VH-VL binders against UPF0305 protein MTH_811. Designs and how they scored, part 35

Target 1, 155 residues: UPF0305 protein MTH_811, of Methanothermobacter thermautotrophicus (o26902)
Amino acid sequence: MKGSDALIMALRNMAATLGVYDLMEVRVFLERSCRFVQERYRAIYVDAYMSMVVDSVLDLKAGFSGTPEMDDARYSLRDALKRLDEINAPTIVGLTVLYRTYVKGEPLHPPGTPFPGGFEVEKKDGVHYCPVKDKQSDNPEALCDICIARQSPLP
Below, E stands for the ipSAE of ESMFold2; O stands for the ipSAE of ESMFold2 at other seeds; V2 stands for 0.75 times the mean of E and O plus 0.25 times the DockQ between their complexes.

## First folded at step 21 (VH-VL; framework fv_cemiplimab)

Design j3 (from g5 with heavy chain S31E, light chain S91A; at its last fold request DockQ between E and O 0.92; V2 from the best seeds 0.81)
Fold by ESMFold2, fold request of step 23:
Structure j3 (fold): chain C 155 residues (1-155), chain A 123 residues (1-123), chain B 107 residues (1-107)
Amino acid sequence: as target 1 above (155 residues)
Amino acid sequence: EVQLLESGGVLVQPGGSLRLSCAASGFTFSEYSMTWVRQAPGKGLEWVSGISGSGGRTYYADSVKGRFTISRDNSKNTLYLQMNSLKGEDTAVYYCAKEGEWPKLRYSYFDYWGQGTLVTVSS
Amino acid sequence: DIQMTQSPSSLSASVGDSITITCRASQSIYSYLNWYQQKPGKAPNLLIYYASSLQSGVPSRFSGSGSGTDFTLTIRTLQPEDFATYYCLQAWITPLTFGPGTVVDFR
């Protein structure tokens, strides 16, 4: 419990100083990611991602957090930090990824995030399914390897 | 009540240096990103620089990169702009501005501005 | 960098008129567009954020609309205190960029 308490405390301290410029760094990051989203869905994707980031920041500011659940995580915290550094993820993106993955146990793309073919992240029987997780294995900018969602069985 | 007070604007020769200050009160200074915006006499507004609440992340317009340094002292509730290698085109009123509040900050805006301090770069 | 344009650059109007000012971005900024009012010798004052949300204390005669690249500020029933310069600001990404401004003068 001490390790997870240290992570939550560090994330809360980081969240206290996040502001408009950090939000703009998310949006620069999103413009790179939106190249993977059909143009007609980009506004929905941007809104869903920004909501996920903002909700994570607000949770940390208010002191709300989930129970750490790392059994479903494929990467250790140390390896996740290294990967975030490798892609030069903005501080707020890194905070959001770590919070969602190791504290809250939720996928990096919220339900309703659009993917090619009109597919979305789904939740079934308490498990999150991502339509594209296995397809991202060779994408150096994807964080799917950290994400707790499983590959959707439906094409 | 939120208050921002810029100071330090004076006449400086080209190539000179100057440090502007912005004294802040009425809010927890370290929790807010701060911004410098300038306006040349009779001209429009130009964003100059921004800084995160901790001071660890800084942002600059291309026109000032390498010459200006934004910083803050959270123990003194003061924002700074160090301006080096000043040019005629740096002549402007310099405003400091505070970002808005969470959760509405998601929509990204600046709600409080100081009254500005005039920097004149001239022989 | 995102370039912002405004139209018209200036206009003359009478008290009671309705006026519209437009702002255009060189790429989509979704709804991350703010409107500021500035009177001579004073700091800018936030009117509208997120394209259409009215800042607290701003009269209801001000309204904003648009998304993507094209945005409008409308002032209905122009009042004497509304003669000022109006700037749009894209707040989507750094570097932040203002429009060049629209001067609204008394006829």
Scores: ipSAE 0.771, ipTM 0.943, lowest interface PAE 0.5, mean pLDDT 86
Fold by ESMFold2 at other seeds, fold request of step 23:
Structure j3 (fold): chain C 155 residues (1-155), chain A 123 residues (1-123), chain B 107 residues (1-107)
Amino acid sequence: as target 1 above (155 residues)
Amino acid sequence: EVQLLESGGVLVQPGGSLRLSCAASGFTFSEYSMTWVRQAPGKGLEWVSGISGSGGRTYYADSVKGRFTISRDNSKNTLYLQMNSLKGEDTAVYYCAKEGEWPKLRYSYFDYWGQGTLVTVSS
Amino acid sequence: DIQMTQSPSSLSASVGDSITITCRASQSIYSYLNWYQQKPGKAPNLLIYYASSLQSGVPSRFSGSGSGTDFTLTIRTLQPEDFATYYCLQAWITPLTFGPGTVVDFR
């Protein structure tokens, strides 16, 4: 069994028992990041993030097969699991990050998701990043600081 | 058809203990989070506790933390509430409730409730 | 914890009336508000979830609206079976909290 095969089977088993309380844990996690989001964007940001989480759970419940195994995934996967444990990530958040990073290869935020100041997730010169404005530097609960997800190019 | 049946409510002395059960049928029990809600006589509804489908994640109201333990046995399709150090304010009808279905569950709701079981804490 | 209030605490109404019940949260819960109906001696029954979505089998005379902190349940043509107690529930985060209820009695 390949490393990615074992991962997606574990994620599918986890997804089978996720429910309303797990969704509420995502929302508690989101309230930490929303303190750095301008009020007029908060509802859109929350909805986009919840949609991304729910889509990940629904994919896994439907029996999604996954992508080809990534290079060095087993070694990097162990580091990702350690970091998720260190931040006490909720089970459903960990599932979403691992699924999108190691199975889908997609960023945690969909391309075009609005951020304060008109910034979006982008990829340049083969490197993904999600810039955080200087006004948010004093309170580093931004998800991008602990995010190991791959970010797709911005159009 | 979904059925939830609470049992175990009786008269108990202050400081005593009691375990409530909720027998579930008509759905794949382990796939659903479950909830306890109580209602004191003549009073409103109060959320008490919740538990994930696996049983691995549990949640409590502050009024019951440290005294009540929610659990489930997925092989028996049964939800439990262990109630210790009972107080007069724990007197209530206790309901179990089932969460709704995916994908609508993203909107977070409880669609089936049991009939309730009465717990009376009195000297 | 998120505190929930309801207004009015009780009201008297006649069959055929249109009534409005309001619910307020102490912080934004976006649209994660549910409405329940309860008759004496019975379990609560879900009417509306996500502020405005009708549960299957609920008559269209029930409607919900609101977002953020302020929410409304409207019953447009009261029927005899609608005399009951109504509760809002915030389902945004734990601990879940109900409003104190609104008793709708026959006038």
Scores: ipSAE 0.779, ipTM 0.947, lowest interface PAE 0.5, mean pLDDT 83
ESMFold2, look of step 21: ipSAE 0.766; ipTM 0.941
ESMFold2 (binder alone), look of step 21: mean pLDDT 92; pTM 0.942
ESMFold2 at other seeds, look of step 21: ipSAE 0.774; ipTM 0.943
ESMFold2, look of step 22: ipSAE 0.767; ipTM 0.942
ESMFold2 (binder alone), look of step 22: mean pLDDT 92; pTM 0.942
ESMFold2 at other seeds, look of step 22: ipSAE 0.765; ipTM 0.941
ESMFold2, fold request of step 23: ipSAE 0.766, 0.756; ipTM 0.942, 0.940
ESMFold2 (binder alone), fold request of step 23: mean pLDDT 91, 91, 91; pTM 0.936, 0.933, 0.937
ESMFold2 at other seeds, fold request of step 23: ipSAE 0.757, 0.771; ipTM 0.942, 0.944

Design j4 (from m4 with light chain A50Y; at its last look DockQ between E and O 0.97; V2 from the best seeds 0.81)
Fold by ESMFold2 at other seeds, look of step 21:
Structure j4 (fold): chain C 155 residues (1-155), chain A 123 residues (1-123), chain B 107 residues (1-107)
Amino acid sequence: as target 1 above (155 residues)
Amino acid sequence: EVQLLESGGVLVQPGGSLRLSCAASGFTFSSYSMTWVRQAPGKGLEWVSGISGSGGRTYFADSVKGRFTISRDNSKNTLYLQMNSLKGEDTAVYYCAKEGEWPKLRYSYFDYWGQGTLVTVSS
Amino acid sequence: DIQMTQSPSSLSASVGDSITITCRASQSIYSYLNWYQQKPGKAPNLLIYYASSLQSGVPSRFSGSGSGTDFTLTIRTLQPEDFATYYCLQSWITPLTFGPGTVVDFR
């Protein structure tokens, strides 16, 4: 309740000063992720990820999005903050992760984000599934360990 | 109504220092990232530096890194470029530029530019 | 960082002509490419952002296309006011880099 209000206010204050250079920092971060995506899908992946980031920023700038949900938080805020600090995540990446995870309850990759083999993040029965969560276990730059999505069931 | 006005460009000697200013009006200055771009006489455009709306995040071209500092005073609607250890190759017209507006800013562009101020570095 | 090239470096054309200027990036920048026009003694002016989106107030005779590494600015039905230098700018990541410019002269 109280913690969520403080988080939302902090995120709104951060969002007010985000701009083109912050977007470019997302793209530097994305270049590490795109190696898991075949080149033919990279444009769609980049567009989906940038849309997710921009939508998060716009929601926060509007000042009326996001209901405090700290009591319904599914994932440790401390673990998320520690992880973001470990990788020196850009401010806008941190904002997006915290907003998606603790305010919206949504995965770090939007539904429809493409992955090799034609797989994508899906939502079924209120649960998000990511096709590559387990494959990221040894990537020190990946944030999959704090993502709300579960590994997609084997086909 | 957006206006950007650079000032402070003068003749300086190599190794010297100079601070440029960019006065902004017609928009909420603190909400926008700002940029310095330079153009040597008869040459093309070169991006120099950028700064976030709060002033807390800064970016530099390799050619000026360690020698130039970018800052802003949001209470005075003014962007600064502190130029130290000046070299002949820093001779240029220096422009300040404003980033575009949300939501179109997702496409990353600079829509308003100042008139430029000439910095000449020679002995 | 990302290197940008432009072709041609200069061209001469008459009022009413259609011209094409190309820009190439050393790596994919997706569609994060802007085109600027600069007249002598003036600051650059934004024409196109995101490869093909026309900036407000820019005449429809200007158009942009391309994605990835290869981009094109086309000016149809050249007007006297289109005499200028044209630069592409990649806005994908820092450091931002401009193309070397294309000078368009009327003859």
Scores: ipSAE 0.758, ipTM 0.941, lowest interface PAE 0.5, mean pLDDT 86
Fold by ESMFold2, look of step 21:
Structure j4 (fold): chain C 155 residues (1-155), chain A 123 residues (1-123), chain B 107 residues (1-107)
Amino acid sequence: as target 1 above (155 residues)
Amino acid sequence: EVQLLESGGVLVQPGGSLRLSCAASGFTFSSYSMTWVRQAPGKGLEWVSGISGSGGRTYFADSVKGRFTISRDNSKNTLYLQMNSLKGEDTAVYYCAKEGEWPKLRYSYFDYWGQGTLVTVSS
Amino acid sequence: DIQMTQSPSSLSASVGDSITITCRASQSIYSYLNWYQQKPGKAPNLLIYYASSLQSGVPSRFSGSGSGTDFTLTIRTLQPEDFATYYCLQSWITPLTFGPGTVVDFR
């Protein structure tokens, strides 16, 4: 089977046992991430992220087939796995990152995710842009270095 | 029909050990996280421990960390709570509970509970 | 750890009354709050999840509201079978924490 097929099968096996405690581990992760989101928009941010996580889990439980080959990803699968291990990422976070990045070709924050200044993740001509990618380059806990999104153009 | 049945609750001396069981039926046991909740006589509910569907991820209240372990045997559809170094404050009815269903599980709830088993820690 | 409080700790009411029970969290739990009913000698039963969603099979006289830190459970047209203790539970993060309970006695 192709390398992407092996990844999808592994992710499906992981997804079969995910539950409420895994979702709570996402929320701990989200509380750390919300510090860059203005307080009045945090509920929208949380809802968008949780929807993305849940959709990923449901897709995998349903046996959805992915499309991108591993070798054409913006960052190597090896580097992503190393990064997830370095931050001791929860199982469900790792599953979501790998599924979104290497199977769906989608950014780690869904389009419409709010950021300070009223900016958001956008998609133009098949390329995703994130308003804060460059600002996170020095953050050892951020996953922006393995995200397929590029920095939004300067105003 | 989902059924959960706790067993193993008895009188135990302080410092003793006890293993509780929760027999599950009516659902695919390995697909669901499971939870232990206890209630001291005349008192409120206290979450004790949780475990993922595979058994690989476990969670504990501070009051029981280091003394209790949680496990499951998915081939026997059985959840366990091993309780060591028991204290009088561990006296309670112990319930097992099942998490809800996807996709509503996003909202994180427990929909089925066993009827409980009484653990008494006394001289 | 997220501390949960409930008010009142107990109340007495008559059939047909409308009652309200409140629950407060020590930090925002968004809408990740459940309400349980427990009758003497029985296991808890889920009434409401996600602050306001009514569990299947629960009578429509039960309703929930709130978000953030402040939540309410309302029982309209109280029935004899509603004599019970009511608990809120935050399910946002571990460790999960219950409120101390509200005892509803029938006169």
Scores: ipSAE 0.752, ipTM 0.938, lowest interface PAE 0.6, mean pLDDT 85
ESMFold2 (binder alone), look of step 21: mean pLDDT 92; pTM 0.939

Design j5 (from p1 with light chain A50H; at its last look DockQ between E and O 0.96; V2 from the best seeds 0.80)
Fold by ESMFold2 at other seeds, look of step 21:
Structure j5 (fold): chain C 155 residues (1-155), chain A 123 residues (1-123), chain B 107 residues (1-107)
Amino acid sequence: as target 1 above (155 residues)
Amino acid sequence: EVQLLESGGVLVQPGGSLRLSCAASGFTFSSYSMTWVRQAPGKGLEWVSGISGSGGRTYYADSVKGRFTISRDNSKNTLYLQMNSLKGEDTAVYYCAKEGEWPKLRYSYFDYWGQGTLVTVSS
Amino acid sequence: DIQMTQSPSSLSASVGDSITITCRASQSIYSYLNWYQQKPGKAPNLLIYHASSLQSGVPSRFSGSGSGTDFTLTIRTLQPEDFATYYCLQSWITPLTFGPGTVVDFR
């Protein structure tokens, strides 16, 4: 079993016991992590984030295989695990971050996630761009430092 | 056929202890979070406690924290509620409930309930 | 903790009536609101999840609406089996909280 196979198997085993209380922990995490999102955009943002989490759990339950090459990964798996532990990330949040970053190669916010000013996470030429990554560098609960997205060039 | 059967409810004195059981069948027990909800006679429903499918994550209402312990034995398909330092306010019918199914579970709901077991705390 | 209120606390109605029950949350719970029906001496039964989605086997005369903090359960063409107590439940975050209930009695 390759290293990625071991990670996928561990994530599948975790996903098999996730349920309603784990989803509620995502929402508690969201309320803390999204304190900078204006109220009028929060419903769309919350729905996008919850969909991303649910899709990750469903992919793992269905036996997803295949990992794109991680061309912009900033952290090793061990460093990401340490970061998740230091912020006390809920199990399901940690599972989602690890799955998207090291198995699927996708950012933590889906493309099209809206931000104030009409900006959004974009995918261009195989690279994901986040409009607020640099602004999150001082947020101790943000996971932008292990997200594969780069800072968008802003107009 | 999903079945949930609570047991263990009896009359106890204040300060006493009691363990409730919920026997589960008709589904893969370890894949589902489980919940205890109680209802005092003539009163509304109150969420008491929840537990993840593995048993590793537990949740409690403030009114029972430190006195009640939720647990499960996945090899026996049984959910438990250990109740210590019982008070008159703990008098209630105790229900166990099963969370719903993926993918609808993203909307967070409980679809099957037992018929309850009555706990009476009285001197 | 999220506080839930319900209105009215009780009502009397006749078979064939259309009734509404309101549930309010102390903070936004988006659409994470369930409705339960409970008959005397029985366990609660799920009617509606996600504010407006009917559980399998629930008659179409039941409907739910709302998001954020304000939610409504509507029963159209009330039937004899609908006389019961109705509870809302927020399932957004722990601790889960029920509304205090609405008793629907036959007039």
Scores: ipSAE 0.767, ipTM 0.938, lowest interface PAE 0.5, mean pLDDT 85
Fold by ESMFold2, look of step 21:
Structure j5 (fold): chain C 155 residues (1-155), chain A 123 residues (1-123), chain B 107 residues (1-107)
Amino acid sequence: as target 1 above (155 residues)
Amino acid sequence: EVQLLESGGVLVQPGGSLRLSCAASGFTFSSYSMTWVRQAPGKGLEWVSGISGSGGRTYYADSVKGRFTISRDNSKNTLYLQMNSLKGEDTAVYYCAKEGEWPKLRYSYFDYWGQGTLVTVSS
Amino acid sequence: DIQMTQSPSSLSASVGDSITITCRASQSIYSYLNWYQQKPGKAPNLLIYHASSLQSGVPSRFSGSGSGTDFTLTIRTLQPEDFATYYCLQSWITPLTFGPGTVVDFR
């Protein structure tokens, strides 16, 4: 069995048992990470993040089997797993990170997620750009170091 | 048809132990998180404990941490609550509840409840 | 922990009345607020989830509104079967917390 197929099957098995308490763990995790989001944007940010998590779970439950994007990953699966373990990531957060990074090739913050200054994650020429990636290097709980997005260039 | 049936509620002495059961039918039990909620006589509802579909993740109210253990046997479609070091304030009707369905579950709700089983802690 | 309050603690009403019950959270729970109805000796029944979404089979005379910290349950054209206790529940994070309840009695 191909390595990417083993990952997808493991993610599907995890997704089958996720529920309301896992979603609440995402919200606890999200409360910690919202400190860089201005108060007036937090509701939209929360909704976008929860939608991204839910969409990932639903896609895996539906039996997603598309071509993996693992060759777009900037870092190894081993490094991602180590990072997730180091921060004691909730199971559903780990599932979402691995699915979006290695199966979909999508950033950890969905396109359109609002940031201060009216910036958002965007995709240009097949590359995702995040306006805040470099700003999170001092945050031990941030997952930006394993996110496929690159820092947005200066205007 | 989703059905939940609690059992095992009896009179017990303070300091005693008791295990409650919740028999589930009409759905794929292992795919759903389950919850215990209690209600003391004449009082409001109090969340007690929750458990993930696999049984690997468990959650407790502060009032029961270290004394109660939630568990499940997915091969028997049964949810359990092991209650140790029982106190008078644990006297209540204990309900089990099932979480709702994906995709609406993103809104985090409980759609089906059992009819409850009464636990009385008294000398 | 998120504290939930409800107002009023009880009210008296007649069949045909419209009533409003409020629920407040000690911090923002966005729209992760559910409403339950409970009759004596019976299990709670889900009425509203996500602040305003009506559960299947619940009559349209029930409605919910609010977000953040302030939420309202409204019952229009009160029926005999609506005399019960009503609880809000925050489902944003653990520990889950119920409001203390509002008893709706027949006048």
Scores: ipSAE 0.755, ipTM 0.936, lowest interface PAE 0.6, mean pLDDT 86
ESMFold2 (binder alone), look of step 21: mean pLDDT 92; pTM 0.942
ESMFold2, look of step 22: ipSAE 0.753; ipTM 0.935
ESMFold2 (binder alone), look of step 22: mean pLDDT 91; pTM 0.940
ESMFold2 at other seeds, look of step 22: ipSAE 0.755; ipTM 0.936

Design ko2 (from g5 with heavy chain W102S; at its last look DockQ between E and O 0.94; V2 from the best seeds 0.73)
Fold by ESMFold2, look of step 21:
Structure ko2 (fold): chain C 155 residues (1-155), chain A 123 residues (1-123), chain B 107 residues (1-107)
Amino acid sequence: as target 1 above (155 residues)
Amino acid sequence: EVQLLESGGVLVQPGGSLRLSCAASGFTFSSYSMTWVRQAPGKGLEWVSGISGSGGRTYYADSVKGRFTISRDNSKNTLYLQMNSLKGEDTAVYYCAKEGESPKLRYSYFDYWGQGTLVTVSS
Amino acid sequence: DIQMTQSPSSLSASVGDSITITCRASQSIYSYLNWYQQKPGKAPNLLIYYASSLQSGVPSRFSGSGSGTDFTLTIRTLQPEDFATYYCLQSWITPLTFGPGTVVDFR
């Protein structure tokens, strides 16, 4: 069994028993981040994030197996697991991060996710860009250090 | 056909202990979160506790934290509520409820309920 | 904790009436609001989930609307079996909280 096959099987096993209370733990996490999102964008942000989490769980319950769009050596599975353990991440948050990063090869915020200032995550020439990656370095609960997206160019 | 049946409700004195059971059938029990909700006589509904499908994650209302323990035995398709240090305020009908179907996971609701079991705490 | 209120506390109505019950949350719960019906001596029954989605087997005379903090349940052409108590439930985060209920009595 390859390393990626073992990860996918572990994620599927974890997903089998996830439910509404696990989703509520994601929402507690979102409450922390939504304080800094402008009121008019909060519903869109919440909907995008919850859709991404639910789709990840349902894909794993159904047996999804994807190939990453890119292989970014800037991060490792070991670093991701250590980071998740340090914050005592809820099981569903950990599952979603690992699925997005190592199975889908997609950023932790979906393209189109709104950020302050009218910026959003973009995909350009096969590369994902996040407008706030560098600005999150001071947030001890941010997971930007293991996200595959690069910082959007600054003006 | 989904069925939930609570049992174990009796009269107990304040400070006593009691364990409620909820027997489940008609669905893959371990795939669903389960919930206890109570209703004091003539009063509204109050959420008490919830538990993940594996049983490893548990949640409690502040009014019962430290006194009640939710658990499940997935091999027996049974949900439990261990109630310790019972108070008069714990007098209620206790219902168990099942989370909604997996394709609707996003919507966070409880679709099937048992008929309830009455716990009376009185000296 | 998220506090839920309902209005009215009770109402009297006749078969064939249309009625509306409102539910308010102390903070945004987006669309994570469910409606339950309960008859005396019976368990609650789910009517509406996610603010406006009708549970399987629930008659189309029931409808829900709203988002954020303000939500409504509407029952059109009230039937004899609709005389009951109605509760809203926020399911956005724990602790889950119910509204205090609305009693719908036959006039």
Scores: ipSAE 0.672, ipTM 0.884, lowest interface PAE 1.0, mean pLDDT 84
Fold by ESMFold2 at other seeds, look of step 21:
Parts: structure tokens; sequence; C-alpha cells
Structure ko2 (fold): chain C 155 residues (1-155), chain A 123 residues (1-123), chain B 107 residues (1-107)
């Protein structure tokens, strides 16, 4: 089987045993991440993030097939795996990152995710933009360095 | 139909050990997280421990960490709770519970429970 | 850890009454709150999940509401089979925590 099929098969095998406790680990991770989200947006942010994670898991449990985008140097699978290991990411967070990056080609924060200053992730002409990517470069817990979104243009 | 049957509850002395079992049927056992919940006589419900579908990720209440070990054998459709260094406060009915069905994974809940097995820790 | 409280601890009611039980979390659990019913000598039964979603087979006289920290279970026309103890459970994060329970007794 092809290397891309091996990745998808590995993701499906991981997803088969994920459940409510794995979702709770995402929520612990979210509580750390939400400290950068203004309180008035936290419920919307949490809902969007949890929906993205659950959709990824359910897609893989149902046997989703896609084509990984592994040839883009900015999205190196090796670098993503190393980064996930460095932060001790929960299995389900790792699965979601790999699925969204290398199967769906989508950013780690869904469009509409709120950020300080009232900004949000947006998509223009097929390219995703994140308002805080450059500001997160020094945050050891951020995954922005392996996210496909580009920095939003400055106003 | 989904069925969960706990067994192994007996009278033990303080400091003793006991292993509880929960036999599962009517669903794909390895696809679901499983949980132990206990209830002391006349008291409320207390979550004790949880385990992922593969068995590789485990979770414990502080009151039992280091003394209890949750495990599962997916080839036998059986959940276990090894209970060591038992104390009087561990006296309870122990229930096993199954996480909700896959299409409802969006939410976190437990939909089926066994009827429980009584553990009594007494001098 | 997230502490859960329930009010009242007990209440007396008659068949046909409408009753309300409240549950409060020590921090936001968004809508990750479940309600269980337990009769003497029996295992708990799921009534409501995700704050307001009715479990399959549960009568429509049961309803749940709330989000964040404050949640309510309502039973509109109490039936003989509804005399039981009711528990809320937060399932937002581990350790999972139950409320202390509300005993609903026949008056």
Amino acid sequence: as target 1 above (155 residues)
Amino acid sequence: EVQLLESGGVLVQPGGSLRLSCAASGFTFSSYSMTWVRQAPGKGLEWVSGISGSGGRTYYADSVKGRFTISRDNSKNTLYLQMNSLKGEDTAVYYCAKEGESPKLRYSYFDYWGQGTLVTVSS
Amino acid sequence: DIQMTQSPSSLSASVGDSITITCRASQSIYSYLNWYQQKPGKAPNLLIYYASSLQSGVPSRFSGSGSGTDFTLTIRTLQPEDFATYYCLQSWITPLTFGPGTVVDFR
C-alpha cells in the first residue's frame, strides 16, 4: 500500500478506540489554551474546537479516505510528530492535528475561532489566515509552527 | 442488547486485596471507554476510574490512585478493577458503566450501567 | 477538581406535582452535565445528557436546562415511578464528579 494510505490507516486504527476520556483530555488542553481567548468568546471557541475534534474522530471511525498533502515542507509530517511529542499532546489531539493537516488540508483552529482584539481565523481565496500566528512564535505550547494557516495581513 | 455484569464483590479485611470483573456483551467492547463508579451504603455516587477503548489510557479518582488499577481484556470483553490496600471507606457497591453510542460521541455521557457488586471492608 | 452541589437535598411531592431540582458547578462545564435517576437497590439510569438532551426511552415530562455553572432538571407531572434519587454528573473533565443527590419522596 502507498505511504499516504499507511498514514490514513494508522489514523483510522487510532480513532477506533478513542472515546469520552480522550475528549476530556482535549478539554484539559483547551482550558490551558483558552486563557488567550476573551471570556465573551470562550463558549463559541470551545464549541468550535470540540466540534472539529469530534468531526475528525467520527470521520476516521467511519472509514474516511483522503489524499495526504505530505510534500509541502511547511507541513512536514516528521516535524509535526516531533512537535506533538515535545508538548506531550494527548493521542486525540495528535490525531486531530495529523488528520486536519495531512488529510483535510485545514488549519488547526477552525474558521471563526475568536482571538484577542475581536479577530478570527478566516479563509480568503482558498488560503486560511490566523490573526495570531506570528505572535505565538515564542509560545512553547502553541502548534502554530505546524499549522497551514498564514498570518493575517496587518491592518 | 447491551449487558454489563459485575462480579467479585466480597467481604475483606482492611489492607486486603480484591479484583472486580465486569462482563460485557451486546456491543463492540474495544470501541468504548469504560468506567467504574461506586456508592457507599446510604451515600451518593462517586466516580472511581476510567479506561480508554484500547486500555492504554487510564484515569483515577484521587481517593484510589496508587491502590486501584483499572484494566481490560478486549479479547474476553471484560473490564477489571484491581483493588489493593483496601480501607473501610472503600466499602461500596461498585458499578461498571459504558460510554454512550458512537453517533452521540459529540457528547460525553455513560448510557448503560451494570447492577453492581458489593465490596465490604470490615475488621 | 470541579465541585458539584444540588438543591434541594430532599423534597416531598405528590403524584401530579411539578418539581425542579438544581445543580451548580464550581466552574464552567459549558453543557457537559448529565442527569441520572436511581431507585433503591438499582443502578442509576441516564435521563438527560448534554444539559438538555433527553435519553431515548425517557418520558417527555423530564426536561433539562442550563449551561455554564447552573443547571435544572424539571419533572412536570410527577408519576409514581418518579419517586427516586436524582444525581447530576459533570463530564467536562476528569475527575468526573457527581452532585450529592436529591431524594424525591412521596408525600
Scores: ipSAE 0.660, ipTM 0.880, lowest interface PAE 1.1, mean pLDDT 84
ESMFold2 (binder alone), look of step 21: mean pLDDT 92; pTM 0.944

